# Miniprotein binders against q56419: the designs that were tried, part 266

Target 1, 326 residues: q56419
Amino acid sequence: MEGRTLEEVQEEVFKRHGVLVPKKELEDLAKALEEAGLLLTEKVEARLKEEEEKLKRERPMRLAGLSYPEGEREARAFLEAFRASYPGEGEEARVLLMPHLEPSRVPEVYGAALAALEKTPPPERIYLVGVAHRPLKEKAAALPVPFQTPFGPALPDLPALQALDALLPFELFNTPLAFREEHSLELPLFFLKGRFPEARVLPLLVARRSPELGEALKVVLRDFPGLLVLAVDLSHVGPRFGDTPLTRTLAEEARRRDLGFLERLAEGEPEAALAFLGANPTRIDGVEVVASLLPLLRERKGKVLAHRLDLEAPTLSAVGAGTLVL
Short names: E, the ipSAE of ESMFold2; O, the ipSAE of OpenDDE; V2, 0.75 times the mean of E and O plus 0.25 times the DockQ between their complexes.

## First folded at step 20 (miniprotein)

Design sc3 (at its last look DockQ between E and O 0.06; V2 from the best seeds 0.00; counts 0 for: pae E 19.9 > 1.5, placed apart)
Fold by ESMFold2, look of step 20:
Structure sc3 (fold): chain B 326 residues (1-326), chain A 105 residues (1-105)
Amino acid sequence: as target 1 above (326 residues)
Amino acid sequence: TEEERRFESLFKYARESLREGSESGNPEILRLAIELFKEALEIAKRTGDPEREALVLSSLAAAYLDLGDKEEARKYAREALRIAEKKGIERVIASAEQLLRELED
């Protein structure tokens, strides 16, 4: 009911269907819908509690058979195919920016990430920082449980996660349900676990910029060294994202903004990268993560290895993805 | 008040329905959530509570995004932001801006 009175609903039904429904019957229907909704709420609450309890033990694969193969042998071959799609050489990464967009859409961008990992000494742990696509109770969150992959479970680094939680002015572990379907962790993790099977993981999500997170991570990384991964996408343009249909001009602007952002990050100038985006008119997806992690990005120079603005022909829209090593 | 308690009940129920609909991909549950948010919106307007109004508008934006109606989602997010900025409701400003960013995914 879009704010209509029962009399207005009654009139509309009569005009459209030739049936006069008495006001009492409309009132009974509204009550029945409310009761049904309350019962559905109880069922939903019970199911959410069930899912939350499962997530306290492990995070299962959600995208196996959809975005990557479920079996280990097939998954290994899949990784090799993605590496082959990027003919270039990587560079050692202390920080890696890589996408979380569907891998088949940007194979050479993921291939560039694999090339960087080939040049990177196996880390003891990986700080995997994604973008929350569901609300968090705090600015950021973590889930300190194994994440299942075709290569076996990615085990959490519990000491590092506990240290991080202790340094933050908010509870880090209080939004487990946000991780249930979070592809910004699952998709990059497939590639990272495939190349570094012994590394532990700190699976982190950012919803809103948190300077506190960056300062805490700077301290934790000093005592628990590892690879920092920013799992972010770049521009989002076109009607799916509220723009006019994708034009050559809009696509060129999105490319310029993506590359300008990445290049400023590559110069060790993350504040300049954020300033370059201004109001972020092409909706680059990494802004809140970069804004949170400034202390870890300043003065760290590197190189952009790959970029693609991928077209979604059915929606006349596009999403940018890139690979940056620092 | 009674109207305030009714708002809180509808809003909580609508949010829970939204999460179920989003997680299952069931458009009927998402439409139920939207109807409940619209009822809550009418209460917020009737009681002259701009914070509640802006909050429900932000929630409607999220519900329409999950239903796949990006145009309605943006409409409600921008209206929520407009009210929140006019009235200085900082929490809702942050939430509306986050929802607009999510429209890019």
Scores: ipSAE 0.000, ipTM 0.120, lowest interface PAE 19.9, mean pLDDT 84
Fold by OpenDDE base, look of step 20:
Structure sc3 (fold): chain B 326 residues (1-326), chain A 105 residues (1-105)
Amino acid sequence: as target 1 above (326 residues)
Amino acid sequence: TEEERRFESLFKYARESLREGSESGNPEILRLAIELFKEALEIAKRTGDPEREALVLSSLAAAYLDLGDKEEARKYAREALRIAEKKGIERVIASAEQLLRELED
């Protein structure tokens, strides 16, 4: 490590483990290493190993008090307010596509998801498939531990997770540190746990399209039935994502892509949905998830309950979010 | 190519880091995004892809702006604009011009 900056170490750790180590922690480690004559990398790896060992027990809340209330009473009021933000009625879901965007940005979209959940019989288990915003060692991963929520821990379905692992050509239980700060699971899980407190969960992340995952899940779902949830956002457009500032034309294109994608999914044509996006010029987040779950989405008809393209005014950028029931 | 795959991976995660950093206001996440973009920039320069280079430069400008470093933000926005204008990359021209407007206040 002679000559690497703390930022380079931070980058390497992020790429390898999906964890952002605070610079201050790296500085403290570096200082300790200068004193101990140890390589910074070894100390960082030891610290990361400790964090991995903690994640073998539970995944703590990271966004409590930020994105949602920490206290159960306040969390219930939060759920009720979000449900109230959607004036419509839901439909029974076998598959639910919902956002993982900051809830306050798209309250009615989460409200639509809650409306669908109201019409859905309590599942024994929830297959929660999120987007990996951090690198994974494999195309997909799972974390087979309790996820903390204001409503108590979301317990893993270990038998179903084991059955899934056995059918995959790669180790499912990889990159546990990528789950530590992954919001694509934590935010949807808040709503899901609040509505279905007794449901077990299979927390899954997809980094790259894995057809094997969809085929394996199709088999597992026969023996271990449950609700499938796709926690995905839609278009990402504007300067923050390397586009021009949001214009009417760009917003219309983003909406067209989002709705065209969702509508084709609602028709039971997931391949057509992917083909419609082509090179995905508006950067729909959920593409790799949908591409992985094709066997589960085929021939399922449903309904788009909500869609929003939410403007982030400071960056003149926008993110699409939608709720789809199948 | 391997370099293209590496670029796409770096750029993807840099953008996600930028997004998360901008939403949270966490300067450490923004710094990570900057470093990932810098690595992506070096790849774009080596491969001779001016579109990727301009795009990364614009993203760096945005990251530095969100970090509150107006001087570095201006530097990267100007360089992004220069390359984008030279190559006719409209989306980066517009982005860089917008960033420069935000930096004049």
Scores: ipSAE 0.017, ipTM 0.376, lowest interface PAE 6.2, mean pLDDT 88
ESMFold2 (binder alone), look of step 20: mean pLDDT 85; pTM 0.849

Design w_1 (at its last read DockQ between E and O 0.68; V2 from the best seeds 0.69)
Fold by ESMFold2, fold request of step 23:
Structure w_1 (fold): chain B 326 residues (1-326), chain A 120 residues (1-120)
Amino acid sequence: as target 1 above (326 residues)
Amino acid sequence: SAEELAEKLEELLERIEELLRKIIELAEKGKFEEAIRRVDKFIDLLEELIDKLEELVENPLTKLLAEMIEELAKAILELVFEVKDLLKQGRTEDAIEMIEEILKAIKLILEMVKKIAELA
């Protein structure tokens, strides 16, 4: 609220409209509103500083009891049910693309990921690359702390994270608060930790494409082999995302875009996959992740195991999810 | 009519005040899930208030005052997220302290809505 004072506006209103307004009483009330706003903002800032300090030590579960069960026994049963929702067989993954959409919306897509993990030898570590939903101070970030799960803490691979940080032209450990509510790491991690309880994790977020990240990861993976997981969703279409209400035509286009993208990735052609999307008219999530990781995706052939475009009836919108093994 | 709009906004703000007091009561009793559901309802009502603020604008003065209300309401929304998080953590006293500050801010908004109505 800049430009002119309350006094100036009050005088203009009186001269123009003839309405007499008590200047002091209104000014006192306006000042009180401003002071209240500043106080509330200070309290938010104090809370954020408190939470940021906690995140330097651990990242707690935030979706237990909401997106997955809180207790370990129930969590194991949840995994079994999700695996059962995909009746097919998996394939060994060196790279796994899986969703971060609410699991109950796409159970067979997560089930396909579990099927792939069944065929995958337990890795020493998992490079878990999600999509930053909050701003990062740099193009990418990591949080080198335990992430809590119903299966116990997912411990960070500190040597691998430090090696990665050393190779980047920016500070990797740069935005702890961005991890506070980041479901693109928490939801896939539930499934990964449940299947690989001893694997360490590199929890990574991408906000903007970083060719430097992909090149650095290629080097780090040579010394610290592990499973690379791209935790990304696909098309986002409908009014929630700025489109007209979902029609059969829009849904068909979203499915075509999702599958065309995944199929080109499965052919080991990530540049072609990105080019296929062009301006990304259906807003496939995670294009910045794929664009960052080109060196790790080239020439890796594989298979699309599952896909769903899931409808959001209340918003007349839809979100796509898929499982790809490379 | 401007008088009818002011009455609706005052009723909305009074409902918001009652809801905040109920949230405090539930938090003191340890009924955190019920308290959180009512925080979600509070958010809906406050967003309704924000949507209706443009209807108060008749001139540069009422525009400035509506903008001040909106800015405070948005600060309230930011803090209420932290209230929800504190309730989830069972930090009752900290959550109540913040709700009391929100309640004071809501009362100021009500006072300003009444003043804007007097200008109509």
Scores: ipSAE 0.729, ipTM 0.928, lowest interface PAE 0.6, mean pLDDT 91
Fold by OpenDDE base, fold request of step 23:
Structure w_1 (fold): chain B 326 residues (1-326), chain A 120 residues (1-120)
Amino acid sequence: as target 1 above (326 residues)
Amino acid sequence: SAEELAEKLEELLERIEELLRKIIELAEKGKFEEAIRRVDKFIDLLEELIDKLEELVENPLTKLLAEMIEELAKAILELVFEVKDLLKQGRTEDAIEMIEEILKAIKLILEMVKKIAELA
């Protein structure tokens, strides 16, 4: 309502059309809608406040029983089954790019990540960089609290997080509510915590490219060495993402973009990987993360272990997922 | 026609109400996964409702009324995300309470849609 009252509009309708709108009934109903809207908004605000206060202490699971088992025994069996879905061997990772897509959609891609983790010495800490699917106040954020998993809490590396915050031109500890449902951290963390139970974690989200983040992390990694994990998906194509239904041509283009991106990263050429995507017409999810982490990806050679473009049949859409070791 | 559109919106709102009742039933049974899937379907239908409300605009009055419905529908959308989050946590009672408030709001939207149809 651009400042117009129902009364003013009723008068205008009467003047233009000669129709007497039943004023009182509409006024009462309009008032009831406004009051209902206010009440619902107050309930939302109360819930957001409650959850924000909880997020000062811990990040509870949201996808337990949905995307992975809640129980530890069942969760271990889940890890083993995912590892078994990838028939290959992994390589030692200093940097791991892995998906955050629903695990059941791309089991072999997660299996490839587990295979790489089997060849990786247990890190003291994991820098877990996810994608913010909700707006952040800043370009990037961190949540410096324990993340719950079926394997117990993933504890934050507070000293390393503080060192990172001190090097950034913005407050790192912003937008805690963006973490509450963020699957780009929760899903990869399940696999990481299951493999490395003693590793501390730096849970990071990127909303927009931040070159400052990569430069700061490069400095922090000298004093606080660890495994860098990019939890990113690849192409998003089809009706859910504004395209026509998936065709052979669209799928071939998505695969070409995904593999061309991953291969250039595997060559240690992250700028070339970004340049190859251009305007990113297939909507590779990991672009802003990679663009933020350029200093950490340069000159590192590695290998693409797995890739899949997974069809979501109900929407005729597809999402790309990959596993890359550097 | 505005009447045909109103009838379609009424049917959509009835489907939304049925979904909300089903979510309550599933939550009461501890079937949270299935309840959450129904919440996602509810979100899709509510977004469809919002998109179709723009088509009801024929005059300044119907525009104002449609805007009011849209504002309430957006508030419902925000609250239903909280319902989904509560269901993920197994907080059944809190989720049901919020769904009951959403049901009241949906009824108000239905009444307003009927009034818009009467004024067309």
Scores: ipSAE 0.682, ipTM 0.904, lowest interface PAE 0.6, mean pLDDT 92
ESMFold2, look of step 20: ipSAE 0.676; ipTM 0.900
ESMFold2 (binder alone), look of step 20: mean pLDDT 82; pTM 0.797
OpenDDE base, look of step 20: ipSAE 0.263; ipTM 0.744
ESMFold2, look of step 22: ipSAE 0.665; ipTM 0.898
ESMFold2 (binder alone), look of step 22: mean pLDDT 82; pTM 0.796
OpenDDE base, look of step 22: ipSAE 0.268; ipTM 0.746
ESMFold2, fold request of step 23: ipSAE 0.716, 0.712; ipTM 0.920, 0.920
ESMFold2 (binder alone), fold request of step 23: mean pLDDT 82, 82, 82; pTM 0.799, 0.795, 0.795
OpenDDE base, fold request of step 23: ipSAE 0.681, 0.676; ipTM 0.904, 0.902
ESMFold2, last read: ipSAE 0.696, 0.669, 0.711; ipTM 0.920, 0.907, 0.922
ESMFold2 (binder alone), last read: mean pLDDT 82, 81, 82; pTM 0.797, 0.792, 0.789
OpenDDE base, last read: ipSAE 0.679, 0.677, 0.680; ipTM 0.904, 0.903, 0.904

Design w_2 (at its last look DockQ between E and O 0.25; V2 from the best seeds 0.00; counts 0 for: pae O 4.2 > 1.5, pTM E .780 < .8, SAP 71.971 > 70)
Fold by OpenDDE base, look of step 20:
Structure w_2 (fold): chain B 326 residues (1-326), chain A 120 residues (1-120)
Amino acid sequence: as target 1 above (326 residues)
Amino acid sequence: SAEELAEKLEELLERIEELLRKIIELAEKGKFEEAIRRVDKFIDRLEELIDKLEELVENPLTKLLAEMIEELAKAILELVFEVKDLLKQGRTEDAIEMIEEILKAIKLILEMVKKIAELA
């Protein structure tokens, strides 16, 4: 409540609607909220402050022992098993689009990403662009600290991050708490760090389309060459996402949109890919990332290596995942 | 209508309460991985709640109540990540205590949603 007294609110409601809300009921609700909220807020603020101070030094693993093994030996066996799940060969990537979905749901899609990475010379740095599932203060953000992995820390490329910040019209180093639980970076980073242990990383999140980010990155990539990775999922359909339970028709539409999006990206036509989605009725996750990176995706031809629409049976919902090399 | 939305939010809150109780039960049984998966499901439902609160705004009072609920829901969201961390650490008692605090906050949200429905 930004400084408004309950009396001012009561008066505003009365002026606008002619209803006098009993002050005592508002006071009792506000007091209950304040008591619940203050107890929660003080504990939350103290903890958030502690977590923010930790995030100035490093980003710890949050999904170790859940989505992937914590131990290095077991993590290497995990990578090998995922690679084995994709029977094909990869191609050299300059741009890699890969999922950030729970790895166990789409193992062959991650396997296809690993296959592409096998054909890719070790980069000096990886530009890892994920999706912000939490609000950011700006359209995009970066966290310039080591990200912990079972293979050791993924170290930030501070010079390249600083060069990027200098070209953006907003502060790049914003909203550090948004990175704390962000799986769109952590899951892809496991595979990337496992394959390229010496590569530095630029962990980037996109909340809203930022054409400025793509233009800035295009300049930065001249002086700081590296692998660009788009960590994005595709269609999100079914009851978890506000649809009816998955039907054959809904699944066919999701696949059509996913593949139509990826194929247009593979032809080097990212604007055509976005135009093909229109209002994005199947909720392709990667739209804002692709819209931000248009200058880097134009005229690059590539290949779709894998696609899956994975059913989450408990919710009768499905998520699309794909691997694209450019 | 605000009434129809309030009913949907009440149903959602009831499901959230059931999820929280199930997380406690799983934590007490030492089923931490399954508890954590249910925490993630809780987060998804809480985010759904926050998104739907914006639709409750019919008048300044319902707007104020919706804003207050949203602030409380955001605070709960932060505590849920703490619960997840506590469960990962095997700090079961601390996790349960935190979930019980969240349950109290969810009950308060439910009371507020009912009040919005009465005022709409």
Scores: ipSAE 0.019, ipTM 0.463, lowest interface PAE 4.2, mean pLDDT 86
Fold by ESMFold2, look of step 20:
Structure w_2 (fold): chain B 326 residues (1-326), chain A 120 residues (1-120)
Amino acid sequence: as target 1 above (326 residues)
Amino acid sequence: SAEELAEKLEELLERIEELLRKIIELAEKGKFEEAIRRVDKFIDRLEELIDKLEELVENPLTKLLAEMIEELAKAILELVFEVKDLLKQGRTEDAIEMIEEILKAIKLILEMVKKIAELA
């Protein structure tokens, strides 16, 4: 340990205040505090090991009753309400970009995704690519187990996942615990499973950009066709994210960055979309996913269906969300 | 005064103990969502406790002891996440076991707070 010892600090207190503190009693209490901390940490580690073993069999709903209804009937009504929040029509998607932000904050953006799915032939499988909010052991990861939803389990496409794993220079099935609380998969999956109840899923997370993932997915998609979904949010601005208080100017900048990014993706120019962001001053969440998936996004033209920069009133911050079909 | 602050901290810890017992009661009745909301309140109370402890940092020894309390509070916060998860799963006995360990840690924090007050 670095710094002053307990005895040195006690001596200074005595000099300043003239108070002697029983050294043994204080040392015993300090040791008891340290031992209690170690015990609590051990209990956390045991719980994580238990939960990791469970995640090798299935991924349970974590947000039912919080972000969406737990019961199937209520969940279907929830989907229809979200579709109704977007009055427009969608367009067939081979690639869909949709948010993972809390659905009640951006109902029309999720509604636009549903409108796109309405126009999309039911795929055999969905490549669902989210953003890891917990560290991964590698640049990307998958969890090859059923993900529970109110509409039944979303079954993994094991052959496609195994083919993907075989093409990567790292173990794809590397961090089960990262999926435990990962809303970037769970929230979009609710909408996807509700519209495509028979589709299998490849639940993928990106922590750091991986060109290898994009090249491998391009190969796998040839043999295992399906819908590619980028489950990403856009700008994150305001004090919660390290900025000054949210101003009209900062919000307008975030909106322009979001739309400029989406529009360049819609032109089939993902490298230009990334270059447009530069240092990513508004912290668009989707950058690592887009950077990983360049081979799958090039020359695919499409349309921005919806966008919203949503205010977090308590934190005076905002998060952008959009729906893009390619 | 340090005496006044120690009395306030004791009152806060008594409320925390009552809150933990309420969480147990709610869990035994199967009211897990209400129990989880009470765990969130416990987190608020723990943060309040930590804020009040920072008022006792008026000399180097007090600062060292406050840092030790903060490390234990971090361990408590990590375990509380698992308590919430156990409650979400309806695992009442497992959650109660964790709460009892948290209570033991809170009692140690109280003892150290009293020592800090004596040094202040």
Scores: ipSAE 0.645, ipTM 0.871, lowest interface PAE 0.7, mean pLDDT 88
ESMFold2 (binder alone), look of step 20: mean pLDDT 79; pTM 0.753

Design w_3 (at its last look DockQ between E and O 0.44; V2 from the best seeds 0.00; counts 0 for: pae O 2.8 > 1.5)
Fold by OpenDDE base, look of step 20:
Structure w_3 (fold): chain B 326 residues (1-326), chain A 120 residues (1-120)
Amino acid sequence: as target 1 above (326 residues)
Amino acid sequence: SAEELAEKLEELLERIEELLRKIIELAEKGKFEEAKRRVDKFIDLLEELIDKLEELVENPLTKLLAEMIEELAKAILELVFEVRDLLKQGRTEDAIEMIEEILKAIKLILEMVKKIAELA
């Protein structure tokens, strides 16, 4: 806070606008806000510290009973129903792009991911790369602890995580609190753990494009082979994202960008996929993840299994979701 | 205008206050799943509040007050995530206590927004 006193601000307002703000009333309100802010901050800090200490041991489920069932039996029935929602067959994946949107919005897209996983031999480890919806201290982060699921804990691959950390120019194990509520990992992990119960996981978040991450992962994958999963959504359009209400034209543009992005990825041309988006006016969520993983996506041919632009009717907004196998 | 924005902020804060009271009522009745859904709606409204506060930059005082409100709103956002967690854990009393503190903070924000509107 640049130390402008309320007096200096009052004087500036008087000089600019000719209004004398009642100093005492402002001081009393400012003091009340400061006191309330301090009290809330102290409580927040105490709780955040407690949560950070818990996150040193495990990451608990946050969306159990909301986005998916908490009980294992019900969770297995949930997986089966989602698989049934996709009428097609999958293909073997070395790289899987799948959504992290609320599963009930795009069941067939998650069903397509499950179909691909059915054709995929059980990996020793899964590199799960999500989108950071909260700020990170670094461009990317990892949380090297068990992630709770209805199918038991998803255990971290500590040797592979350590090998990755050693190759990065920044500390990989940063911002543990960013993982606490991060759904971009939790939702995909439900499906992945349900299909591959014995696979270890590397839970990774990307906040900003990190070419270093892709180069480091390319090296790590030689010694620690596994399935790469990009947990990303596509276009975000409508009032929730700063647009006008969804129109046919806006929906067609979102679909064009989503499919044009996925198709170029399916051809093994990730740079062309990024170039196709330009300034990303429909706000494709996965851009920073794809930009970070270019070395792993180049020259890999694959197939788009599913795509949906899902309308959120209460906000007249829409989110794109897709499933791609490479 | 700052006045129009202040009116929109007041309406939004009133909706937030009503929603918080409804969350308490639902929690007291043991309707935790419905309370959690209302918490998610609260988060959305609070994020909207923060976004609108960034637009309130007409004069140095309004800017200073908006910055103070934004800092408090960000702190409230972190507490709301905790409320959701407490409700998931069945810690109803702790959740209600925290919501009551958030309500006090929202009332202060509302008073400040009204004052901004009077000064605009």
Scores: ipSAE 0.099, ipTM 0.586, lowest interface PAE 2.8, mean pLDDT 87
Fold by ESMFold2, look of step 20:
Structure w_3 (fold): chain B 326 residues (1-326), chain A 120 residues (1-120)
Amino acid sequence: as target 1 above (326 residues)
Amino acid sequence: SAEELAEKLEELLERIEELLRKIIELAEKGKFEEAKRRVDKFIDLLEELIDKLEELVENPLTKLLAEMIEELAKAILELVFEVRDLLKQGRTEDAIEMIEEILKAIKLILEMVKKIAELA
């Protein structure tokens, strides 16, 4: 396992073959490789700095043309197709849990969310809480800029964001680059902005549970009422996630885990929902979001509208998604 | 076995080099969707390269050289995601400049892989 110096390599070649490889040639190549690596790293850093400056002004669409249409007319038709994939009626939501999984994988789950929004009076603002997939400098973060959508920009609710920032023991506006590729906000936002084009947005990410965030949001929501959206996925099972290949038994266990979690949330018992996951809660995406928002979920009863554990056949893995109204 | 793996690495790197030249050609012709799809293929090939390099570093005779190659390949991977983003934005000249730097790095990796094969 131990590394070997270039001189040792040269010596071994001579011993084994009786042929001497020029030491200078190896040293020149090694230096060139290291210099190339430093140059490429510098170029990445320059790009990230450029992107960070752009994110100070707006967050552009990253998934238009990939996960949803770029044009407004096509995007509206897309929304209606997704609504049609869910045959039921929704219910009014004060809190909505919806997925951030690729929409084409769970169309009826997004359709259920749209059905709930049909029954929900247009809010002044939407508290959109996603899962940070890149590290944050703090437990949670926000990006107080317009997020572009095919339906126009989703404008930030600056007064509400500033009020939230003032109540936290850390700076809320702390990691702009974490938002650049964050689909847990962009995908749900497409659906939310399409149904509520005039609502302002608080785009929030949670990396690690923050009781302070939940308490602060409880206060901010009294002064700045709006729709609370938890944009989270559920079980992650299979080799992509450190498990054995998906079997019928693992799939049924994952479905039970997802539904048991959602049903306890629907009973207004978020602590019980978290306890149901046991000592290792990492198999449910977004558990840190729920754990942060306990003050907003307690004693709020509702209904699970949809659930799917979606199979990734090439990887023998699956991801769960659900729609819950409270 | 190590020589066999190094020969497969050489073949993979030559395929990667040809693919990068094709991406430049497509970008110059304004065929951005084709260029982006080939960047995705390049990412797949680069991940395959990194996996094979990890197998090669288990050989104590070539470990130092292979580790240097692996670190550069990882730096290339990081830059490739930025190339894809530039192509999505239609920033063709910026993307080509980065691809040309990647191509230079791939050529250095190929030279070192050939030296590893000689040591086997």
Scores: ipSAE 0.555, ipTM 0.863, lowest interface PAE 1.1, mean pLDDT 87
ESMFold2 (binder alone), look of step 20: mean pLDDT 81; pTM 0.769

